# Ledger of designs, part 26: VH-VL binders against TATA-box-binding protein (tbp)

Target 1, 182 residues: TATA-box-binding protein (tbp), of Cenarchaeum symbiosum (o74045)
Amino acid sequence: MLDPRTRPRVVNVVSTSDLVQRVSAKKMAAMPCCMYDEAVYGGRCGYIKTPGMQGRVTVFISGKMISVGARSVRASFGQLHEARLHLVRNGAAGDCKIRPVVRNIVATVDAGRNVPIDRISSRMPGAVYDPGSFPGMILKGLDSCSFLVFASGKMVIAGAKSPDELRRSSFDLLTRLNNAGA
Short names: E, the ipSAE of ESMFold2; O, the ipSAE of OpenDDE; V2, 0.75 times the mean of E and O plus 0.25 times the DockQ between their complexes.

## First folded at step 16 (VH-VL; framework fv_izeltabart)

Design z81 (from z69 with heavy chain M50Y; at its last look DockQ between E and O 0.92; V2 from the best seeds 0.79)
Fold by OpenDDE, look of step 16:
Structure z81 (fold): chain C 182 residues (1-182), chain A 121 residues (1-121), chain B 111 residues (1-111)
Amino acid sequence: as target 1 above (182 residues)
Amino acid sequence: EVQLVESGGGLVKPGGSLRLSCAASGFTFSTYWMHWVRQAPGKGLEWVGYIIPIFGYTKYNEKFKSRFTISLDNSKNTLYLQMGSLRAEDTAVYYCARYDYSGSTYYFDHWGQGTTVTVSS
Amino acid sequence: DIVMTQSPDSLAVSLGERATISCKASQSVDYEGRSYMNWYQQKPGQPPKLLIYAASDLESGIPARFSGSGSGTDFTLTISSLEPEDFATYYCQQSHEYPYTFGQGTKLEIK
């Protein structure tokens, strides 16, 4: 039996925030922490990466920002704030406040043993397993979560919008697997 | 507020092709399973298939698998249904619907207003 | 495929009266003590609207006069006291296995 209380490990958080203003492409391009190429995405965005960031922040000239690569919500929000700070300090954007929002949390769960997805998938309503097209069993979770379960016992939880949602979904997934005879 | 708006419906000849769109607002497709469901005039509802954007996976009713393709443009937050080799019996209102799970069952909690496809010679 | 059969196809009921709609599945839609059965309401020119999920759970925002019951293959939607806005077509739907299937619909008309 799987332990439903197994803690999921966050591997990526996607968060967004809007500067509610246009960003100067010229100024952004001049920033040492920014990669901006007019040939990429039609010059609509640049990437900000500092040593303090686990991932990076994509900044659109529209003022929209996307943080990726952080392994916690706190770090993800931190990246957005840091990106804003650099933009403002370099004159690429005017002083402003941002409101970061979690869009997606990707986490992994390891059962530590094989999960017989070939056997249990046919029993679980809504489960999809087609080894010829996809190596894992796919299952819809609570709220905005989706699950990917591999025979190895490795699992991916994606779509959570908060740590609490992630925990509830992880518990649900493992419980459902147990009920199915995993 | 969650909103789904289908478009692209119209009149098409048998054997023709048509692409329907479903634009979402109030949420993003990226973390939801999005389905297509159709309803022939005066008839019931028929499940077409779905896409799981986050995993890039699609599933179809076997009835449509060879002729219909579901896809998504995340940048536009838009769902598509590409239909080919259309037949008269494909005449229907096509709905996009958001799919969710309560812990007890799966259901469609939000639907678009639908777009009408008419296949006629 | 699981065939969903509703009864009756149509019924006329007076305002304030009780309406009962049946849905029968060709095979059980239960799993682990839960019924993967939903009910939807559809009015002319509108999409379906979720009413009941898991056979008996009321969707948020749906009036309490709507209720669902049943398990296995036999399910019932009940409207305890009909309001004018309740006259519509109702569909049951199973989420137990693919392809998902709907009942043929029951048209509830004012008597």
Scores: ipSAE 0.776, ipTM 0.898, lowest interface PAE 0.7, mean pLDDT 95
Fold by ESMFold2, look of step 16:
Structure z81 (fold): chain C 182 residues (1-182), chain A 121 residues (1-121), chain B 111 residues (1-111)
Amino acid sequence: as target 1 above (182 residues)
Amino acid sequence: EVQLVESGGGLVKPGGSLRLSCAASGFTFSTYWMHWVRQAPGKGLEWVGYIIPIFGYTKYNEKFKSRFTISLDNSKNTLYLQMGSLRAEDTAVYYCARYDYSGSTYYFDHWGQGTTVTVSS
Amino acid sequence: DIVMTQSPDSLAVSLGERATISCKASQSVDYEGRSYMNWYQQKPGQPPKLLIYAASDLESGIPARFSGSGSGTDFTLTISSLEPEDFATYYCQQSHEYPYTFGQGTKLEIK
């Protein structure tokens, strides 16, 4: 029987924020740790990756920013704050405060054993398993969460908007699998 | 506030094509499951299909024989229904609907206002 | 496909009276003690609106005069005291298995 309290391992967090101002393309093109190329993506954005970032931050000329590649919410928000500071220090944006928002948390759970997804999917309402098109069983979770379950017992939780939603969704997933005979 | 707005409907001759759009506000399509449902004039509701954007999976009511394709543009937060080889029986109001899970069962918690497709010579 | 059959096709009821609409599924829509059955309200020119999920659970913001009951194959939507805004068409819908299917609708009219 699976332990519903098994904690998921976060592998990627996408977060966003808005500087609420335009960002200077000229200054971004000249900044260290920033890649900006007018020929790329219509000149709409640059990419900031400082030495401390696990991932990177995309900065749009509109002032919108997207953080990707961090393995925790704290690190993801940290990337947005560091990008803001970097832009301000280099004159690409005026001093400001930002309000980071989590957009997507992706995490993994490992059952440590095989899960009979072909049998489960044939019985459980809402379970999607089409191995010719997709390698695992898909389930809808609470709110914005979705689950991918592989026969190996490896599982992916995607779409969570907070660590609390992730925890509740993980518990829900493992409980549903137990009830289905996993 | 969650809102869904369909567009792109209109008058099309048999054999023609249309692409319907569903724009979302108050939530992001990429992490939700989204369905299309249609309603012929004076008739009941008929399920068309869905997309699970985060895993890139689609499923369709087999009635349509792959004439319809569902896709999503994350940058515009917009869902699409591409319809080809249209027939008179495809005349209907087309709704996009957000699929939700309560912790026990499944349902459509939000619907757009619909967009009308008329297939006529 | 699971066929959903509503009864009656139309119903005329006076304001303040009770209205009852039945829905029968061609096979059970239950799984692990839960019914995968929903009820929607649709007014002319408007999209469907969710009233009831899981056969009997009232959606947030829906007046308490609406209730649902039943399990397995037999389900009922009840409006305990009709208000003017309740005149609409009502649909049951199963979410037990694909393709998801709806009842043909029950039109509720003022008598």
Scores: ipSAE 0.713, ipTM 0.862, lowest interface PAE 1.2, mean pLDDT 90
ESMFold2 (binder alone), look of step 16: mean pLDDT 90; pTM 0.916

## First folded at step 17 (VH-VL; framework fv_izeltabart)

Design k1 (from z80 with heavy chain F55S Y101S Y106S; at its last look DockQ between E and O 0.92; V2 from the best seeds 0.00; counts 0 for: pae O 3.6 > 2)
Fold by ESMFold2, look of step 17:
Structure k1 (fold): chain C 182 residues (1-182), chain A 121 residues (1-121), chain B 111 residues (1-111)
Amino acid sequence: as target 1 above (182 residues)
Amino acid sequence: EVQLVESGGGLVKPGGSLRLSCAASGFTFSTYWMHWVRQAPGKGLEWVGMIIPISGYTKYNEKFKSRFTISLDNSKNTLYLQMGSLRAEDTAVYYCARYDSSGSTSYFDHWGQGTTVTVSS
Amino acid sequence: DIVMTQSPDSLAVSLGERATISCKASQSVDYEGRSYMNWYQQKPGQPPKLLIYAASDLESGIPARFSGSGSGTDFTLTISSLEPEDFATYYCQQSHRYPYTFGQGTKLEIK
């Protein structure tokens, strides 16, 4: 029996925002902590990574931004705000305000033991297990979530839009696995 | 607002090939399971297959597996259906659909307007 | 494959009257107290629209005159008082086993 209350550990948060203005390619090319090269991605974006960021921020010439690699929503939003400030301070963008939005939370759960996914996958409606193509069992979760379950007991939850959605999905996953004979 | 827009349909001769596209907006495309469903003229709905973005895994109705390939471009938020060795019975409207779940079951909560494929000589 | 059979193939009903559509699965679509059964509405030239999931749960934005019932292999969609916009084709669909399958459709027409 798995413990449905096992707390998932967040490993990646993707969030976005929009500066609602174009960003100077010339200024990005000259900025510290920013990689911009017209030969990369056709010059459509630059990458900002300051020393304090867990991940990085992609900044498009259009003014759109994507934060990846942060391990919490707060840190992910912090990366977008830091990127905005960095762009403004270096003259690549005008002073502006952003409204970050969470796009994806990825988390892990570790059962601490093997899970018989070969046997339980045939019992569960909608379960996908095709080890020649992918080593784990795949389940559709609540709302936008997907579950990956490996025979080792390692599990991945992806697609959550909030910490609350992530917790509900984790509880759902572990409950469904128990009911299927995990 | 969730939107799905199919394109790439048209007239093709038997034995030909065609690639359909489904452009998605208003949601994180890579976190949802995406499906293709078709409807022949005067007929009901038929599941073609799906892709699970987190793993890249695809699953097909066995009727289509050898002739159809589903793929995904996360950077363009676009789903593809590559169809080959087309036959007259493949004439249909092709829909892309988003697959979602509640705590109870799973279902297709959003559908595109469809794109028409006509296979005739 | 789970075969989904709808009854009737077409149904003529007057405005304000009740319509009932049956769907029978060739094997149970239940698991853990859940029915993996959905209902969709489709108007000509339009994609399907989700009405009911889990046999009886009403999708957001769908009028309360729509209801679903049943379990196991036998399911029913009911429209309690027909409105002009309800004349369409209705499909049941199971999500219990791959391949996912749909009923052949029931066309609801003005009497």
Scores: ipSAE 0.456, ipTM 0.779, lowest interface PAE 2.6, mean pLDDT 89
Fold by OpenDDE, look of step 17:
Structure k1 (fold): chain C 182 residues (1-182), chain A 121 residues (1-121), chain B 111 residues (1-111)
Amino acid sequence: as target 1 above (182 residues)
Amino acid sequence: EVQLVESGGGLVKPGGSLRLSCAASGFTFSTYWMHWVRQAPGKGLEWVGMIIPISGYTKYNEKFKSRFTISLDNSKNTLYLQMGSLRAEDTAVYYCARYDSSGSTSYFDHWGQGTTVTVSS
Amino acid sequence: DIVMTQSPDSLAVSLGERATISCKASQSVDYEGRSYMNWYQQKPGQPPKLLIYAASDLESGIPARFSGSGSGTDFTLTISSLEPEDFATYYCQQSHRYPYTFGQGTKLEIK
């Protein structure tokens, strides 16, 4: 029996924020922490990466920003704030406040043992298991979450919009697996 | 506000091809299972297929598996239905629908307005 | 495939009266005490609209006069007192097994 209280490990957080203004491509390109290539997406975005960032922030000329690669909500929001700071300091954007929003949390859960997905998949409504196409069993979770369950016992949870949602989804996943005879 | 907007419908001859699009807004498209459902004139609803963004896995009604292909572009927040070898019986309104769940149960909580496909010689 | 059969195909009911629509599945759509059955309403020129999920749970924003019941293979949608906007076509749908399937629909008309 799987422990429904097993803690999921966040591996990626996607968050967004809008500067609500156009960003100067020229100024952004001149930033040492920015990679800007006009050939990429027609020059509509650049990537900001500093040593303090776990991931990177994509900055669109429209002022929209996307943070990826952080392993916590706090770090993800931190990346957006840092990106804003650099943009403002370098004159690529005017002083402004941002309001980061979590868009997606990806986490892993390890059962610590094999999960017989070949056996339990047929018992689980809505489960998708086609080893010829994908090696894992796929389940739809509550809210906006989806689950990938592999025979090794490794599981992936994606789609959570908050740590609370992630915890609820993890509990749901493990409970459903137990009920199915995992 | 969650919105789904289908497009690409139109008149096509038998044997032709058509690609439908479903532009999603108001939610993170990549985190939801997306489905296509069609409805022939004056008839009921028929499930066409679905795509699971997290894996890219697609599942089809066997009736359409050989002729239809579902895909998505997360960067455009758009779902697609590529239809080939179209037949008169494929004439229908095609809906994209968002698949969600509460607890262990699942449902289509949002639908687009649909786009009309007419296959006629 | 799970075949969903609704009855009747059409139903004429007066305003303020009760309407009952049945849906039968060719096999059980239950698992772990939950029914993977949904009800949708569709008006002309509009897409389906979710009314009931899990056989009996009312979708947010749906009037309380709508209710669902049943389990296993037999399900019922009930409108306790019909309002003018309730005249439409109703579909049951199972999400228990792929392919997902719908009932043929029940057209609710004003008597």
Scores: ipSAE 0.029, ipTM 0.683, lowest interface PAE 3.6, mean pLDDT 92
ESMFold2 (binder alone), look of step 17: mean pLDDT 90; pTM 0.924

Design z82 (from z80 with heavy chain Y32F; at its last look DockQ between E and O 0.90; V2 from the best seeds 0.84)
Fold by ESMFold2, look of step 17:
Structure z82 (fold): chain C 182 residues (1-182), chain A 121 residues (1-121), chain B 111 residues (1-111)
Amino acid sequence: as target 1 above (182 residues)
Amino acid sequence: EVQLVESGGGLVKPGGSLRLSCAASGFTFSTFWMHWVRQAPGKGLEWVGMIIPIFGYTKYNEKFKSRFTISLDNSKNTLYLQMGSLRAEDTAVYYCARYDYSGSTYYFDHWGQGTTVTVSS
Amino acid sequence: DIVMTQSPDSLAVSLGERATISCKASQSVDYEGRSYMNWYQQKPGQPPKLLIYAASDLESGIPARFSGSGSGTDFTLTISSLEPEDFATYYCQQSHRYPYTFGQGTKLEIK
């Protein structure tokens, strides 16, 4: 029987924020730790990756920013704050406040054993399993979450908008698998 | 407020093709499952297929999978239904619908207004 | 495929009276004490609207005069006292197995 309290391991957090101002393309092109090329993406954005970032931040000329690749919400928000500070220090943007928002948390769960997804998918309503097309079983979860479950016992939870939603979703997934005979 | 807006319907000759769009607002559709459902004149509702945007996975009612393709553009919160080799029997109102899970059952909690496809010579 | 059959195809009832619509599935739509069965209302020129999920649970904002019952293969939608806005077509829908299927519809009319 799977332990429903198994902690999911966060592998990616996507968060966004808005500087509510335009960002200077010329200044971004000259900044350290910033990749900007007018010929790429029509000059609409640059990419900031400082030594302290686990991932990176995309900065659009419009002032919108996207943080990817962080392994926690705190680190993801930290990347947006670091990008803001970097832009301001280099004159690419005026001083401002931002309010970061979580858009997606992706996490893994490892059962540590094989899971009989052929049998489980036959029992569970709404399970999507077509091994000729994709080797995993796919389930819809509560709220914003969706699940992948592989025969190896490796699982993916995607779509969570908070750590609390992720934890509830992980518990829900493992409970449903146990009830189906995992 | 959650809103779904279909467009791209119209008159098409048999054997022709048409691309329908479904623009989502008030939610990020990449965290939900999205479906197409159709309704022929004077008839009931028929499930066409679905996409799971966060995984890019599609599933079709078997009668349509050879002629219809569902795709998405995450940056525009927009779902597409590409229809080819159209037949008179494909004449219908086409709805996009948001699919959710309550912990008890699965259901379509929001529907677009529909877009009409007419296949006629 | 799970075939959903509604009865009757059409019915006419007076305002303030009770209406009952049946839906039968070709196989059970139950799992672990829950029925994977939903009811939708559709008015002319409009998309369907969710009324009831899990056979008997009212969607938020749906009047208490609507109720659902049944399990397994046999389900019922009941409107206890008809209001003018209740004249519409009603569909049952199973969410147990793909492809999802709907009943053929029941048109509820004044007369």
Scores: ipSAE 0.765, ipTM 0.879, lowest interface PAE 0.9, mean pLDDT 91
Fold by OpenDDE, look of step 17:
Structure z82 (fold): chain C 182 residues (1-182), chain A 121 residues (1-121), chain B 111 residues (1-111)
Amino acid sequence: as target 1 above (182 residues)
Amino acid sequence: EVQLVESGGGLVKPGGSLRLSCAASGFTFSTFWMHWVRQAPGKGLEWVGMIIPIFGYTKYNEKFKSRFTISLDNSKNTLYLQMGSLRAEDTAVYYCARYDYSGSTYYFDHWGQGTTVTVSS
Amino acid sequence: DIVMTQSPDSLAVSLGERATISCKASQSVDYEGRSYMNWYQQKPGQPPKLLIYAASDLESGIPARFSGSGSGTDFTLTISSLEPEDFATYYCQQSHRYPYTFGQGTKLEIK
């Protein structure tokens, strides 16, 4: 039986924030920490990456920002703040305050053993499993979460909007698998 | 407020193709499962298929798998149903529906107004 | 496929009266003590509207006069005291196995 208390490991956090102003493409392109190409995305965005960032921040000319690649909410928000700081310091944007929002937390859960998805998928209502088209069993979770379960026992939780939601979803997933005979 | 608005319906000849759209507002598709359900005139409801955006997976009623394709544009928050080789029996109102899980069961908690497809020679 | 059969196909009931609609599944739609059965209401020119989920749980915003009961293969939707806005077609739906399937519908008419 799987331990419902098995801790999910966050592998990616997607967060967004709005500068509520247009960003100077010219100034952004001149930033050493920014990759901006007018040919990419129609010149509508640039990517900011610093050594302190686990991932990167996409900055749109509209002032919209998307942080990806961070492994915690804190780090994700940190990336957005850092991106804002660089934009402001380089004159690409005016001084402003951002309000980061978590859009998606992706985490992995390891059962530590194989999960017989071939067997249990037929028992679990709503389970989606077609080994010919997709290697894992997919389940809809509570709130915003969805689950991907592989036979190896590796599992993915996606769609969570908070660490608490992620925790609840992990517990739900493992409980459902146990009930199904995993 | 959650809102789903279907469009793209119309008159098409047998053997023709048609793409339906479902524009969502008040929520984003990225963390929801979206379904298509149709209803022939004066008849009941028939499940067509679904898409799981977060994993890029689709599942179809076997009846439609060879002719229909469900897709999604997250940037537009729009769901699509591409229909091919249309037949007279495909005449129906097509609904997009949002799917959710209560912890006990799965259900469709929001539906669009539907768009009418008429297949006729 | 799981076949959902409603009864009756139509019924006429007076205002203020009780209405009962049955839905039978060709196989059990229960799992782990829960029934994967939902009820929807549909009015002419409108999409279906969720009323009941998990056989007996009332959807938010739905009047308490609506209730669902049953398990396994036999389910019932009850409207304790009909209001004018309750005259519509009702559908049961199973979410136990794909493809998801609906009953053929029950048209509730005013007597």
Scores: ipSAE 0.866, ipTM 0.945, lowest interface PAE 0.5, mean pLDDT 95
ESMFold2 (binder alone), look of step 17: mean pLDDT 90; pTM 0.920

Design z83 (from z80 with heavy chain T31N; at its last fold request DockQ between E and O 0.88; V2 from the best seeds 0.84)
Fold by OpenDDE, look of step 17:
Structure z83 (fold): chain C 182 residues (1-182), chain A 121 residues (1-121), chain B 111 residues (1-111)
Amino acid sequence: as target 1 above (182 residues)
Amino acid sequence: EVQLVESGGGLVKPGGSLRLSCAASGFTFSNYWMHWVRQAPGKGLEWVGMIIPIFGYTKYNEKFKSRFTISLDNSKNTLYLQMGSLRAEDTAVYYCARYDYSGSTYYFDHWGQGTTVTVSS
Amino acid sequence: DIVMTQSPDSLAVSLGERATISCKASQSVDYEGRSYMNWYQQKPGQPPKLLIYAASDLESGIPARFSGSGSGTDFTLTISSLEPEDFATYYCQQSHRYPYTFGQGTKLEIK
């Protein structure tokens, strides 16, 4: 039996924030921490990456920002704040406040043993498993979460919008698997 | 407010193809499973298939698997149903529907108004 | 495939009276003590509207006069006291196994 309290490990957080202003492409391109190519995405965005960032922040000339690659909400929000700071300091954007919002948390859960998805998938309503097309069993979770379960026991939780939602979803997933005979 | 708006329906000859669209507002597809369900004139409802955007997976009613393809454009928050080799019996109103989980069961909590497809020679 | 069979195909009931619609599944749609059965209402020119999920749970915004009961293969939708807006076609639907399937519908008409 799987321990429903098994802790999910966050591997990626996607968060967004809006500067509520247009960003100077020219100024952004001149930033040492920014990768900007006018040929990429029609010159509509650049990527900011600093040594302090776990991932990167995509900055659109519209002022919209997307943080990816962080392994915590805190780090994700930190990336957005840092990106804003660099934009402002380099004159690419005017001084402003941002309000980061979590859009997606991706986490992994390891059962520590194989999960017989070929067997239990047939028992679980709504379970999607077609080994010929996709190697894992897919389940819809609570809230905005979806689950991917591999035979190896590795599982992915995607779509969570908060750590609390992630925890609830992890518990739900493991409980459902246990009930199915995992 | 959650809203689904289907489009792309029309008259098509047997053997023809047609692509339906479902534009969503008030939510993003990325966190939901989206389904197509059709209803022939004066008949009941028939499940066509679904897409799981977050994992890029589709599942079809075997009846349609060889002729229909479901896809989506996240940037447009739009769902598609590509239909090929259309037959007269494919004449129906096609609905897109949002799928959710209550913690125990699954249901379709939001539906579009539907778009009408008529296959006729 | 799980076949859903509703009865009757049509039902005429007076305003203020009780309406009962049956839905039978060709195999059980229960799992872990829960029924993967939903009920929808559809009016002419409109899409289906969710009424009941998990056999007996009332969807938010649906009047309390609607109720669902049953388990296994036998389910019932009940409207305790019909209102004018309740005359429509009702469908049961199973979410237990793919492909998801619907009953053939029951048209509720005013007597």
Scores: ipSAE 0.850, ipTM 0.938, lowest interface PAE 0.6, mean pLDDT 95
Fold by ESMFold2, fold request of step 19:
Structure z83 (fold): chain C 182 residues (1-182), chain A 121 residues (1-121), chain B 111 residues (1-111)
Amino acid sequence: as target 1 above (182 residues)
Amino acid sequence: EVQLVESGGGLVKPGGSLRLSCAASGFTFSNYWMHWVRQAPGKGLEWVGMIIPIFGYTKYNEKFKSRFTISLDNSKNTLYLQMGSLRAEDTAVYYCARYDYSGSTYYFDHWGQGTTVTVSS
Amino acid sequence: DIVMTQSPDSLAVSLGERATISCKASQSVDYEGRSYMNWYQQKPGQPPKLLIYAASDLESGIPARFSGSGSGTDFTLTISSLEPEDFATYYCQQSHRYPYTFGQGTKLEIK
């Protein structure tokens, strides 16, 4: 029986923000900790990774920013704020405020044992399982969440917009799997 | 307000191809699963297939023998149905539908107005 | 595939009267005390609209004169007092397993 209170491990948080201004490509090309190449994506963005970041921040010349690779919402928002400060200090953008938004939290749960997804998928309504096409079972979750469940007992939760949403969806997933004979 | 608007329907000859579009507003596709359902003139509803945008996974009614492909453009919040090797029996109104989970069961909570495909020589 | 069969194929009913539409599934669409069965209304020239999910749960914004009942393989949609806007075609649909399937439809006509 799976423990529905098992804490999911966050592996990636995607968050976004907007500087509401254009960002200087010339300044990004000259900045430390920033990779900018006109040949990449038509010169539309640069990538900031400072030593303290778990992931990186993509900065578009439009002023849009995307944070990826952080393992918490706090760290993801921190990356956006650090990227903003770095851009301002190097003259690539004017001083501004940002309002970060979580776009996606991806987390894993490990059952610690094999899960009989062949049998579970035959019982559980709405389960998508076609091993000739994809080795995992796919389930729709609450809110914006979706689940992958593999025979190894590895599971993925994607689409959560907050830690609370992630916790509820993880509980829902594990409860549904238990009821289906996991 | 959630809205779904299909377009791209028209007259095509047997053996031809056509791409249908479904533009969404009021929600983000990656938050939901999206389906195509069709209705031949004077007939009932038939499930065509679906996409799970966050994983990029598609599933089809086997009746269509891989002649149809569902895809998505997240930047435009637009769902596509690429139809190939069209037959007279593919003549129908094609709907996109949003799929939701109540915490208990599943259903199609929003439908577009549909776009008409006519396959005729 | 789960075959959904509606009866009758058409039904003529006077305004203010009760209409009852039956839907039978070729196998149970129940799981853990829940029925994976939905009802949709389709008016001429319009897309389908969700009325009922989980066999008996009324969708937000649907008038209380609509109700659903049943479980397992046998389901019923009831309209307690018909209004002019209720003359449409009604479809049951199972969401228990793919491919999702619909009943053939029941056309509700003015008598």
Scores: ipSAE 0.808, ipTM 0.905, lowest interface PAE 0.8, mean pLDDT 92
ESMFold2, look of step 17: ipSAE 0.771; ipTM 0.884
ESMFold2 (binder alone), look of step 17: mean pLDDT 90; pTM 0.920
ESMFold2, look of step 18: ipSAE 0.735; ipTM 0.870
ESMFold2 (binder alone), look of step 18: mean pLDDT 90; pTM 0.922
OpenDDE, look of step 18: ipSAE 0.849; ipTM 0.938
ESMFold2, fold request of step 19: ipSAE 0.782, 0.767; ipTM 0.902, 0.888
ESMFold2 (binder alone), fold request of step 19: mean pLDDT 89, 89, 89; pTM 0.909, 0.909, 0.906
OpenDDE, fold request of step 19: ipSAE 0.849, 0.840, 0.842; ipTM 0.943, 0.940, 0.942

